# VH-VL binders against Probable Brix domain-containing ribosomal biogenesis protein: the designs that were tried, part 17

Target 1, 155 residues: Probable Brix domain-containing ribosomal biogenesis protein, of Methanococcoides burtonii (q12zb3)
Amino acid sequence: MLITSSRKPSANTRTMCKYLASFFNCKYMTRGKMGLIDIVSLCENGLLMVVGDYHGSPGSIMFYDSHGVELLSIHLSVFYPDGYKYTPLKALEPSINGDGELFNLLSYYLDIPEGECYYDSKCLIASDDHLEFVYLDNMLFRLNIKNYRKMVMSE
Below, E stands for the ipSAE of ESMFold2; O stands for the ipSAE of OpenDDE; V2 stands for 0.75 times the mean of E and O plus 0.25 times the DockQ between their complexes.

## First folded at step 7 (VH-VL)

Design s31 (framework fv_flanvotumab)
Fold by ESMFold2-Fast, scan of step 7:
Structure s31 (fold): chain C 155 residues (1-155), chain A 121 residues (1-121), chain B 108 residues (1-108)
Amino acid sequence: as target 1 above (155 residues)
Amino acid sequence: QVQLVQSGSELKKPGASVKISCKASGYTFTRYAMNWVRQAPGQGLESMGWINTYTGNPTYAQGFTGRFVFSMDTSVSTAYLQISSLKAEDTAIYYCARGYSWLRSKPFDYWGQGTLVTVSS
Amino acid sequence: EIVLTQSPATLSLSPGERATLSCRASESVKSYLAWYQQKPGQAPRLLIYGASNRATGIPARFSGSGSGTDFTLTISSLEPEDFAVYYCQQYYDWPPYTFGQGTKLEIK
């Protein structure tokens, strides 16, 4: 998977992209002036994640396939725990646990193993209401889900 | 098979320090957080925080920073709670409790028997 | 943080009666709510997790229900050993997990 932001992201949105890339052991690519087609061409049969900015914070996450087809769009807000600060994470393989439709969609598209969250792991806990990013039993942050759309036809 | 065994009761003077232990057995110590819960005489359960047994990093609930220190020793599967500059208001039973992995399948499934700390002049 | 309020503070009943204990959360905890029993001089013991699942070895007379903000622990027919203090706990929010203030179930 490749992660980028919408154009002209805030510092908070850039930090979120770095955190997500560190969590999923994948690359964050600075958006710059590239269009979506340019960025999608760099994914080589991979998933593209685009983190959108809303008033200085992450406000959306959009998933595209390697042909630029929108697979999933999530509108969200971020919960930052006290002392929130980006710190690079160990290269542990992430897993996903949870329930609901969004859990099923993310499990499928992210291609990470479904499994029990352990004290010494990277674990994404997914539900239709939020996504919690957990590392070594510490919540890094939570994305609160406002709405999502699957397989939106955007041509 | 899973057991959490805590050290015995302590009687201390104000200003002293106390260190209580919680020895785990019957599971892989580093796979589960160790939580600390306080219960003052006649009062309810109050969560103090937890320690990541894999990294050794503690997280304290509001009101338990400063004088309270969570630590551990993986080689003996033991978690510790140290309280410095003891005050009369620290008189309580202190419990350790195993937290599940963040599956949220079960919160605190095994508890120590509790350690009574009495602070009196 | 999420605050849990239990009611009543004290419930006086006789053996054989049905007990209903309430726990209300200040915001939704979905189904991530547990119930603990504490007898005098003993550590708390897990009774119910996930709002409605009995822990291993817990008698069938204990049942939990509810979701979101309103939860109930029911004991269908009280036995003498059931007179104890009961605590609810949310584990939906990130730890430290918060407890209610407790309900004391006492013999009338």
Scores: ipSAE 0.006, ipTM 0.563, lowest interface PAE 11.2, mean pLDDT 86

Design s35 (from d6 with heavy chain F107M Y109V; framework fv_flanvotumab)
Fold by ESMFold2-Fast, scan of step 7:
Structure s35 (fold): chain C 155 residues (1-155), chain A 120 residues (1-120), chain B 108 residues (1-108)
Amino acid sequence: as target 1 above (155 residues)
Amino acid sequence: QVQLVQSGSELKKPGASVKISCKASGYTFTRYAMNWVRQAPGQGLESMGWINTYTGNPTYAQGFTGRFVFSMDTSVSTAYLQISSLKAEDTAIYYCARGYSWLRKPMDVWGQGTLVTVSS
Amino acid sequence: EIVLTQSPATLSLSPGERATLSCRASESVKSYLAWYQQKPGQAPRLLIYGASNRATGIPARFSGSGSGTDFTLTISSLEPEDFAVYYCQQYYDWPPYTFGQGTKLEIK
């Protein structure tokens, strides 16, 4: 997976891209003035995650396939327990746990193992209401889900 | 065998300080958060908060800030609860219990409890 | 914070009877609910976690059910050693996790 932001992201949105890239052990590519087709061509048949900005904070996450087709769009807000800061994470393989449709969709698209969360792990706990990012038994941040939609291919 | 062993009962005067220990054995101390739970005489269980044993960072429940301090010493696999400026209302049994803080895990191993009595 | 309300406060039964204990949450805790048993003079013991999973070493007569806001602990046939106080605890919302006020199961 490749992670980028919407064009002209705020500092907070750039920080979220770095957090997500560190969590998933993948690359964050600075968007600059690249269009979707330009950035998709850099994914090498992988998943593209685009973090959208909303009034100076992360407001959405969109997933695209290697042809630029939108697979999933999530409208959200971010919650940081006990402050707001970024620290790079160890390269532990993340796992996913949870329930609901959004959990099933993310498990499928992210292609990470489903299973129990442990004290020494990276764990994404997913539900239709929240995406919680837990690292070594500490919550890094929570994405509060306002709504989401899965996209159907055009004929 | 996995167990938590707490220090013995304490009888203190109002205004004194007390430090309760909780020694872990049979598992890797830094692998689990240590929770503190209070039970006043004839009352139910009240969560006080926890300490992350990997980072050393404490988190306190509402009502347990200020006079209460969670700490630990990894070299002896021991967690501590210190209560300063003791009041009669602090009379209770204090339990330590292991669990995870953010991974939504229940408290599966408990210390035997330490009775703290505050009387003049 | 999420408030847990247990009912009844006291349940008086005889050995061999079925006990049913209730725990109601002020808002959904999904399945992140545990039950603890506390015998007189002892520390609490985990019985049930995840609303319905029996902890290691817990006899089969103990079972948990429910999800969301309504939860039940059932003891199918009471043994003398089961007379104790039972607490529910939610571990879904922002820690520290909250406990119900307890149900005292006493011998008739």
Scores: ipSAE 0.358, ipTM 0.759, lowest interface PAE 3.1, mean pLDDT 89

Design s37 (from d6 with heavy chain R31K, light chain S28D Y91R; framework fv_flanvotumab)
Fold by ESMFold2-Fast, scan of step 7:
Structure s37 (fold): chain C 155 residues (1-155), chain A 120 residues (1-120), chain B 108 residues (1-108)
Amino acid sequence: as target 1 above (155 residues)
Amino acid sequence: QVQLVQSGSELKKPGASVKISCKASGYTFTKYAMNWVRQAPGQGLESMGWINTYTGNPTYAQGFTGRFVFSMDTSVSTAYLQISSLKAEDTAIYYCARGYSWLRKPFDYWGQGTLVTVSS
Amino acid sequence: EIVLTQSPATLSLSPGERATLSCRASEDVKSYLAWYQQKPGQAPRLLIYGASNRATGIPARFSGSGSGTDFTLTISSLEPEDFAVYYCQQRYDWPPYTFGQGTKLEIK
C-alpha cells in the first residue's frame, strides 16, 4: 500500500499521512500536482490510500485498487488525545481487532491479521463508529466515522 | 500455476536493437506489475524499473532512461523490454519478475532470464 | 537511493554448519526487506519477505530477522543445495527497488 493526500493538504492532513504510513509500515508519497492515475501507477499495482483534507484537518480516507477503482470511502473527523504529538513508530506489523462491517472491509483491504491488542503491539480497533490506532498500549488517535461507502458488487 | 516465460537468447551487433518478451500465465496479468532486472556477467542483480500493467505506465530506474523501453500487450499477457542502440555494456541476462504491493510482497515469481550478448 | 550493503562478500562453510548473512541499509527501510537465493544458471528465488516471513515452499531452516537498517538471514543447518548467492532487496524507497551486492555462500 501507498498513502498520499488530496492536493494542497494542510499541515494536519500531511502529519496524519505520515502517522498512518508509520503505523502501517508503508510509504507516504507527497501528492503535489499528480492526478489519480499518476499516483496509482506508482503503487506497483497495489492498494492506494488517499487522505482528504476538510478545512485544515483530515476529513476522509479513500481506498483505491491497482486500477484506480474506489473500493471504500470513509468520511471522518480526528480525535487527538491529551499530549498528542507525531512521533515515528517502530516497524511492528499491525493487527486489527473489532467488529462490524467497517472492521470486515478494512481487515480485507489492508490485508493485516486479526489479533488482540497487547502492550507490545500495533493494533487498529475498528467499528462502524470509530477507528482507534493503538501503539504499545497507548491510543495514538481516533478517527470518528461520520459515514462510509463501499464499492457495490452486482450478483 | 503462475509462470513467466521469456524469449530466447539474442546475439546482436553494437547499434542494433533487441526486444525481449515475458509471457505471463496462471494469474490476472493486470493485477500485478512487471519488473525488469538486469544481471551483467559475474555481477549482482540490478533493478531497471517496472511497468504498471493496468495503466501501461513505465517507471525507470536511474540509468535506464532513453534507450530502454518497457511496454506490454494485455491481450496476450506479455510484457516487453526493448533496448535500442545496443552497446557492449548491455551484455547481460535480463529477468522479468512479478511484483505486487511493493511495500510488503516482493518479486515472488521470475522469468527464466534472457541472455543478450552484444559483440562485434 | 537507498544503498544495501551485504557482508561478508563470501562465506565459506561446510554442510551442517550455521550460516549468518548480514544486510545493512543506508536508510530506515522499516521491515520492507526481502531475501533471494540464486543458484548458478537459475533465476533468483524468493526466500523471505517483510524481513521475517518465509515464502511458500521455503524450508524452515531459513529465517530472517531485523528491522530498520540492520537485517540478518540465518540458515540453521546448511544442506548441499543451499550453496548459492544470496541477495537482499529493499522495497521501501520510491523508486526503484534496490538490491545488495550479494553474499556468495560456498563450500569450504
Scores: ipSAE 0.005, ipTM 0.527, lowest interface PAE 13.8, mean pLDDT 85

Design s47 (from d6 with heavy chain R31K, light chain Y97W; framework fv_flanvotumab)
Fold by ESMFold2-Fast, scan of step 7:
Structure s47 (fold): chain C 155 residues (1-155), chain A 120 residues (1-120), chain B 108 residues (1-108)
Amino acid sequence: as target 1 above (155 residues)
Amino acid sequence: QVQLVQSGSELKKPGASVKISCKASGYTFTKYAMNWVRQAPGQGLESMGWINTYTGNPTYAQGFTGRFVFSMDTSVSTAYLQISSLKAEDTAIYYCARGYSWLRKPFDYWGQGTLVTVSS
Amino acid sequence: EIVLTQSPATLSLSPGERATLSCRASESVKSYLAWYQQKPGQAPRLLIYGASNRATGIPARFSGSGSGTDFTLTISSLEPEDFAVYYCQQYYDWPPWTFGQGTKLEIK
């Protein structure tokens, strides 16, 4: 997976991209003037995550496949626990746990194992109402889900 | 053989301070949060907050900021609860309990409780 | 904040009877619900976690059920040592995890 932002992101949105890249052990690429097709071509058959800005903070996350097709779009707000300060994380392999449709979609698209969360782990806890990023039994941040839109699947 | 052993009962006058200890053994102290729970006489259980034993950072429930301080000493695997400017309404049994903060785990081991009585 | 309401406040039964204790949450807690037993003069003891999983060493007569907002603790056949106060706890929303007000199980 490759992570980028919408064009001309705020500092807070850039920091979120760096945090997500650190959490998932993947690359954050500065958007600059690149269009969607340009940046999708850099994913090398991978998933593209685009973090959108809303009034100076992250407001959305959009997932695209290697052909530029939108798979999932999430509108959200970010909560940081008291004492928040960005710091790069150890390169522990992340896992995902949770319930609901958004958990199932993220489990399917993200290349990370499903499993129990442990005190010494990186764990994404996913539900239809929030995504919680937990590292060593400390919440890094929570994404509160306003709504999401998925690609239509007939199967 | 996980154990949490708390300090003994305290009888204090209003305005005094008290410091309760909770010594952990049988596991790696920094791998679990230490939670504090209050139980007033004849009442139920009330969560006060927790301390992250890896970072040392305390988090207080609403109503327990100011006079209440959570601290710890990793070298002796001990968590502490300090209450300053004691009031009669602080009379209660105070429990420490092991749990995770954000990984959604219940409190699996509890200290025996420390009775704090505040009377003139 | 999620509020847990336990009912009844007091349940009077005899040994050998079945006990059913209720815990209702103001909002969904999924299955992140625990039950604790507190005997007089003792610390609480974890009985059930994840709504239905029995903690280590807990007798088979104790069972938990439910999900979302409506949870039940059942004791299939009461033993004398089961007369105690029972608390539910949610550990789903923002910590610190909150408790219900308790149900006192007393001998009839």
Scores: ipSAE 0.256, ipTM 0.736, lowest interface PAE 4.0, mean pLDDT 89

Design s51 (from d6 with heavy chain R31K, light chain S28D P96R; framework fv_flanvotumab)
Fold by ESMFold2-Fast, scan of step 7:
Structure s51 (fold): chain C 155 residues (1-155), chain A 120 residues (1-120), chain B 108 residues (1-108)
Amino acid sequence: as target 1 above (155 residues)
Amino acid sequence: QVQLVQSGSELKKPGASVKISCKASGYTFTKYAMNWVRQAPGQGLESMGWINTYTGNPTYAQGFTGRFVFSMDTSVSTAYLQISSLKAEDTAIYYCARGYSWLRKPFDYWGQGTLVTVSS
Amino acid sequence: EIVLTQSPATLSLSPGERATLSCRASEDVKSYLAWYQQKPGQAPRLLIYGASNRATGIPARFSGSGSGTDFTLTISSLEPEDFAVYYCQQYYDWPRYTFGQGTKLEIK
């Protein structure tokens, strides 16, 4: 997976892209002036995640396949716990735990193992209402889900 | 053998400050959150919040901001609760309890409790 | 904030009888519900977690059931040492794990 932002992202949105890339052990590519097709070509047949900016904060996450087809669109807001600050994370393999349709969709598209969260793990706890990012028994941040839409894949 | 040992009872006047300790042993201190729970005389259990022992970051429940401070010292595996500007309504037994702050787990080990009495 | 309501407030029974204690959550907590026992002058002790799993060292007469919003703690045959206050706790909602108000189990 490759992670980028919408064009002209705020500092908060850039930081979120870096944090997500560190969490998933993947690359964050600076968007600059590149269009969607330009970015998609850099994924090398992988998944593309685009973090959208809304009034200076992350407001959406969009997933695209290697041909630029939308797979999943999530509208969200970010909750930052007290003491929040960006710090690069160890390269531990992330897992996903949770329930609901969004959990099933993310488990499928992100291709990360499902499993119980542990004190020494990276764990994404997913539900239809919240995505909680947990690292070494500490919540990094939570994405509050406003709505999401899954798209029909084309072949 | 996991143990949480709290400091002894305190008798304080209104307006004073108190600092309660909770010393952990038998496990790696930074692997678990330390939670604080209050029980006023004749009342039930009330969660006050916790401190993440790995990051040092406290999280306070509603009603426990301002006068209440959670801290810790990793070198001695001890968590602390400080209450400033004590009021009669702060009279209670204060418990520390081990848990995972972000993982959905219950409180598996508890300290013996510290009675704080605030009276003139 | 998720509110837990326990009923009855007080339950008066004799040794050997079956006790049934209820806990109702104001919203869905899945199976993230624990039960604690507190004896006078003592700290609470974890009895049940995940709605139905007994904690280490807890006698088989204690059992928990339920999911979602309605939960039950059952003591199949009361022993004298079981007369205590029982609290339920939800640990679903980060960061606000909350307790019920308690059920006092007393000797008739």
Scores: ipSAE 0.006, ipTM 0.583, lowest interface PAE 8.8, mean pLDDT 87

Design s58 (from d6 with heavy chain R31K, light chain K30R; framework fv_flanvotumab; at its last look DockQ between E and O 0.04; V2 from the best seeds 0.00; counts 0 for: pae O 8.6 > 2, placed apart)
Fold by ESMFold2, look of step 8:
Structure s58 (fold): chain C 155 residues (1-155), chain A 120 residues (1-120), chain B 108 residues (1-108)
Amino acid sequence: as target 1 above (155 residues)
Amino acid sequence: QVQLVQSGSELKKPGASVKISCKASGYTFTKYAMNWVRQAPGQGLESMGWINTYTGNPTYAQGFTGRFVFSMDTSVSTAYLQISSLKAEDTAIYYCARGYSWLRKPFDYWGQGTLVTVSS
Amino acid sequence: EIVLTQSPATLSLSPGERATLSCRASESVRSYLAWYQQKPGQAPRLLIYGASNRATGIPARFSGSGSGTDFTLTISSLEPEDFAVYYCQQYYDWPPYTFGQGTKLEIK
């Protein structure tokens, strides 16, 4: 997976991108002046995550496939228990836990193992209300879900 | 078998300090947070916060950020609660309890409690 | 802070009767609700977690139910050793994870 931002990201949005990249052990690419299709063409792993800005803070996360098709769009607000301060994380393999439709969608697209959360690991706890990013039993941040839109796929 | 054994009761005068120990056995100390819970005489249970035993970082509930200090010594699987500048209202039983915080797990094992009495 | 309100404050019953204890949260805690039993001079003991799951070694007469804001602890047929104080606790949102004020279950 490749992580980038909307154009002209705030410092808080850049910090979120760094956290997400460190959490998922993937690359963060600065957006610059590239259009969405240009950056999608450079994706490693086939999935693109775009973090959008709202009033100086992260306000959305959008997922696209390697062809630029929108898979999932999430509108959110952010809670930082320890404030906006980035420190690189150990490259532990993340897992996902939770319930609800958004959990199922993220479990499907992120391709990380579902399982119990462990005290000494990275754990994404997902529900339709929250996305919580936990590292060594410390909450890095919580995303409070306002709404989301999913792609409907035909068989 | 999981066991949390706390230090014995303490009788102190106002202004003194106390350090309560909680020795863990029967599990890997660094795989569970250690929580502290206060129970004043005739009162209910009040969460004071926890120490993350993997990182050593304490987290304090509101109202416990001044005179209360959580610490630990992983070499002896022991967590500590230090209370400075003791006041009469600090008279309570203090429990340690094994659990998580952000991973939403209950407190499954408790120490026997340490009574601290502060009397002039 | 999420406030847990237990009712009744005191419940007087005889052995063999059914006890029903209530815990109401000021905000949804989904199913992240635990129940503890505390006998005089003893530490609390975990009875129920996840609103409805019995902890290891807890007798089948103890059961929990509910989700969101309304929770119930039921003891189907009281034994003499069940007369104690019962606390609910939410572990959904910090800070702090909070306890209810307790329900004293006493022999009538």
Scores: ipSAE 0.165, ipTM 0.691, lowest interface PAE 4.4, mean pLDDT 88
Fold by ESMFold2-Fast, scan of step 7:
Structure s58 (fold): chain C 155 residues (1-155), chain A 120 residues (1-120), chain B 108 residues (1-108)
Amino acid sequence: as target 1 above (155 residues)
Amino acid sequence: QVQLVQSGSELKKPGASVKISCKASGYTFTKYAMNWVRQAPGQGLESMGWINTYTGNPTYAQGFTGRFVFSMDTSVSTAYLQISSLKAEDTAIYYCARGYSWLRKPFDYWGQGTLVTVSS
Amino acid sequence: EIVLTQSPATLSLSPGERATLSCRASESVRSYLAWYQQKPGQAPRLLIYGASNRATGIPARFSGSGSGTDFTLTISSLEPEDFAVYYCQQYYDWPPYTFGQGTKLEIK
């Protein structure tokens, strides 16, 4: 997966991109002037995550496939227990735990192990109301879900 | 299998210090937080905070900042609670309990409790 | 912080009767609610976690139900050893986790 922001992100949105990249052991790429097609081309058969800005804070996360098709769009607000302080994380493989439709969608698209969270792990705890990023039994941040939209497939 | 064994009761004068131990066995010590819970005579259960056994970092509930110190020794799988400058209001049974903090696990195993009596 | 209120404060019943204990949260804790039993002179013992799952070794007469803000612990037919204090605990938000004030189950 590749992580970027919407164009002209705030400092808080850039911090979120750095945290997400560190959490998922993937790359945050500065958006600059690149359009969607340009940046999608840098994803080698992978998922693109775009973090959107809203009034100086992260306000959305959108997932795109390698052809630029929108798979999932989440509108959210962010809560940092310890404020907006970026600290690089160990390269532990993340896992996902939780319940609900959003959990199922994220488990599928992120392609990370589903299962119980361990004390010495990176764990994304997903539900329809919160996405919680836990590292070594400490909450890094929580995304409060306002709503989401998924890709609709027809046969 | 899983056991938490605490040190014995303590009778102290006001102003003294006490150090309570909680020895874990039957599991990997560094895979669970150790929580501390206070129960004053005739009262309910009050969470004091926890120590992250993997990082060694303690976190204190608001009422327990200052005179209370959580520590641990991984080599002997033991967590410690130290209370300095003891006051009569510290008279209580102190429990250690295994759990997590942010990963949403209940306290599944408890020590037997250590009675600390502070009187003159 | 999430406040848990247990009711009744004291419940007086006889062996063989059904006990129903309530725990109400000031804000939703979803299903992250545990029940503990504390007998005189003993440490608390985990009975129920995740609102409705019995812990290992807990007799079938104990059951939990509820979600969100309203939770119930039921003991279908009281045994003499069940007379104890019962505490609920939320482990959903803001560690440290908070406990209710307890319900004392006593012999009538």
Scores: ipSAE 0.390, ipTM 0.774, lowest interface PAE 3.0, mean pLDDT 89
Fold by OpenDDE, look of step 8:
Structure s58 (fold): chain C 155 residues (1-155), chain A 120 residues (1-120), chain B 108 residues (1-108)
Amino acid sequence: as target 1 above (155 residues)
Amino acid sequence: QVQLVQSGSELKKPGASVKISCKASGYTFTKYAMNWVRQAPGQGLESMGWINTYTGNPTYAQGFTGRFVFSMDTSVSTAYLQISSLKAEDTAIYYCARGYSWLRKPFDYWGQGTLVTVSS
Amino acid sequence: EIVLTQSPATLSLSPGERATLSCRASESVRSYLAWYQQKPGQAPRLLIYGASNRATGIPARFSGSGSGTDFTLTISSLEPEDFAVYYCQQYYDWPPYTFGQGTKLEIK
């Protein structure tokens, strides 16, 4: 997976992109003036995550396949816990748990089937209302889901 | 019960292509990654990479890029390994194994293996 | 990548004896270490996961221990069917996961 942002992202959006890249052990590419198709072509496994900026903060996450076709769009807001400080994460394999349709969709697209989370690992806790990113039993940030739109159905 | 059943042995000439199938049953095919492992005669196990069985996105280990192609067909719960431009050194048993790409879990179920012999 | 080194390369023992197999990682994999058994002409079978957890259907005589870089597979009392090749595998870092080179357990 490759992560990028909308054009001219805020510092907050860039920070989130770095966190997501670190969490999923993938690369963050600065958008610059590149078109979407150009970026998609650089995806190693054919999945592109685009973090959209909304008035100076992350406001959306969109997934595209290797052909640039939209797979999933999530409208969201970000919550950072007190004492938030960006730190690179270890290149650990993340795990995911949760319930709901969005959980299933993310599990499939991110190639993270439902499974056990470990206290000493990366863990994504997913529901239709929020996504919590946990590292070493500490929450890095939470994405509050406003709505989402799927283009491909999950089993 | 979970089962992975692979296609039969193959005998090929150098330069030819082969396509091995791995049919899964007993679980939801698209919820688990499918891994491929090579074992040359008398040698150990080598991870070749895996395929995302939902998106179809393959990831290849170092040394297994170019001539090796992972694919799948969800309608029949089958993963495929294609090797082109076969060489003598490709002679090995190839295994499919169920696993995860994003969870810290080992390969819990394996196919019976497919012997590919490349000989002139 | 993380390299796993198994020892000894070959272990010759008799039924009823205790077998001890080692697996060393080039860097810490915490407890994310698995052991597989492969009998002649068969596919590998998962024995131990998480360094010390027996997979479903695995006899109690098999046990795993260790953390970080040093791991051990122990077979308390060898049965005739236990003579096979054993592989360790780490699944700590980003896939693909690496295997040790294997230990052949043969009958003396």
Scores: ipSAE 0.013, ipTM 0.587, lowest interface PAE 8.6, mean pLDDT 90
ESMFold2 (binder alone), look of step 8: mean pLDDT 92; pTM 0.942

Design s59 (from d6 with light chain S28D G50K; framework fv_flanvotumab)
Fold by ESMFold2-Fast, scan of step 7:
Structure s59 (fold): chain C 155 residues (1-155), chain A 120 residues (1-120), chain B 108 residues (1-108)
Amino acid sequence: as target 1 above (155 residues)
Amino acid sequence: QVQLVQSGSELKKPGASVKISCKASGYTFTRYAMNWVRQAPGQGLESMGWINTYTGNPTYAQGFTGRFVFSMDTSVSTAYLQISSLKAEDTAIYYCARGYSWLRKPFDYWGQGTLVTVSS
Amino acid sequence: EIVLTQSPATLSLSPGERATLSCRASEDVKSYLAWYQQKPGQAPRLLIYKASNRATGIPARFSGSGSGTDFTLTISSLEPEDFAVYYCQQYYDWPPYTFGQGTKLEIK
């Protein structure tokens, strides 16, 4: 998976891209002036994650396939726990746990193992309401889900 | 096997301080959060908060800030609860319990409890 | 915070009978609900986690069910050792996780 932002992202949105890339052990690529097709061409085979900015903070996450087709779009806000402090993350393989439709979609697209989360692991806890990013039993941040849209094949 | 062993009962006067220990064995101490739970005589279970054993950072439930301090010593796999300026209302059994703070796991192992009695 | 209400406060039954204990959450906790048993003079013991999974070493007569806001602990045939206080706990919402007030299961 490749992670980038929408064009002209705020500092907070760029920071979120870096956190997500560190969490998933993947690359964050600076967007610059590149369009979607330009970015997709750099990710020849794989998933593209685009973090959108909304008034200075991350406001969305969109997933695209290697042909630029939108697979999933999530509208969200970010919450950092009181006393949150960024800690450098080990290159541990993340896992996903949770319930609901959004959990099923993310489990499928992210290609990370489903299963139990452990105190000494990276774990994404997914539900239709929240995406919680936990590292060594410390919540890095929580994405509060406002709504989401999955790919729909119409006639 | 997993075991949490707490220090013995304490009888204190109002205004004194007490420090309760909870020694863990049978697992890697820093892998699990240590939770503290209070039970006043004849009452139910009341969560006090927890300490992250990897970072050493405590989190207190509402009502347990100020006089209550969670700490730990990784070298001896022990968590501590200190209560300062003891009041009669602090009379209770205090339990330590192993769990996770953010991974949505229940408390799977408990210490035997430490009775703290505050009387004049 | 999420409040857990257990009912009844006291349940009087005889050995061999079926016990049904209820726990109701003020908000949706999905399936993140645990049940604990506490005998007099002892620490609580985990019985059930994630609404319906028995903890290691817990006899098959104990079962949990429910999701969302309405949960039940069932003991299919009471043994003398089962007379104790039972607590539910939600661990879905923001820690620290909250407990119900308890149901005392006593001999009739």
Scores: ipSAE 0.219, ipTM 0.722, lowest interface PAE 4.4, mean pLDDT 88

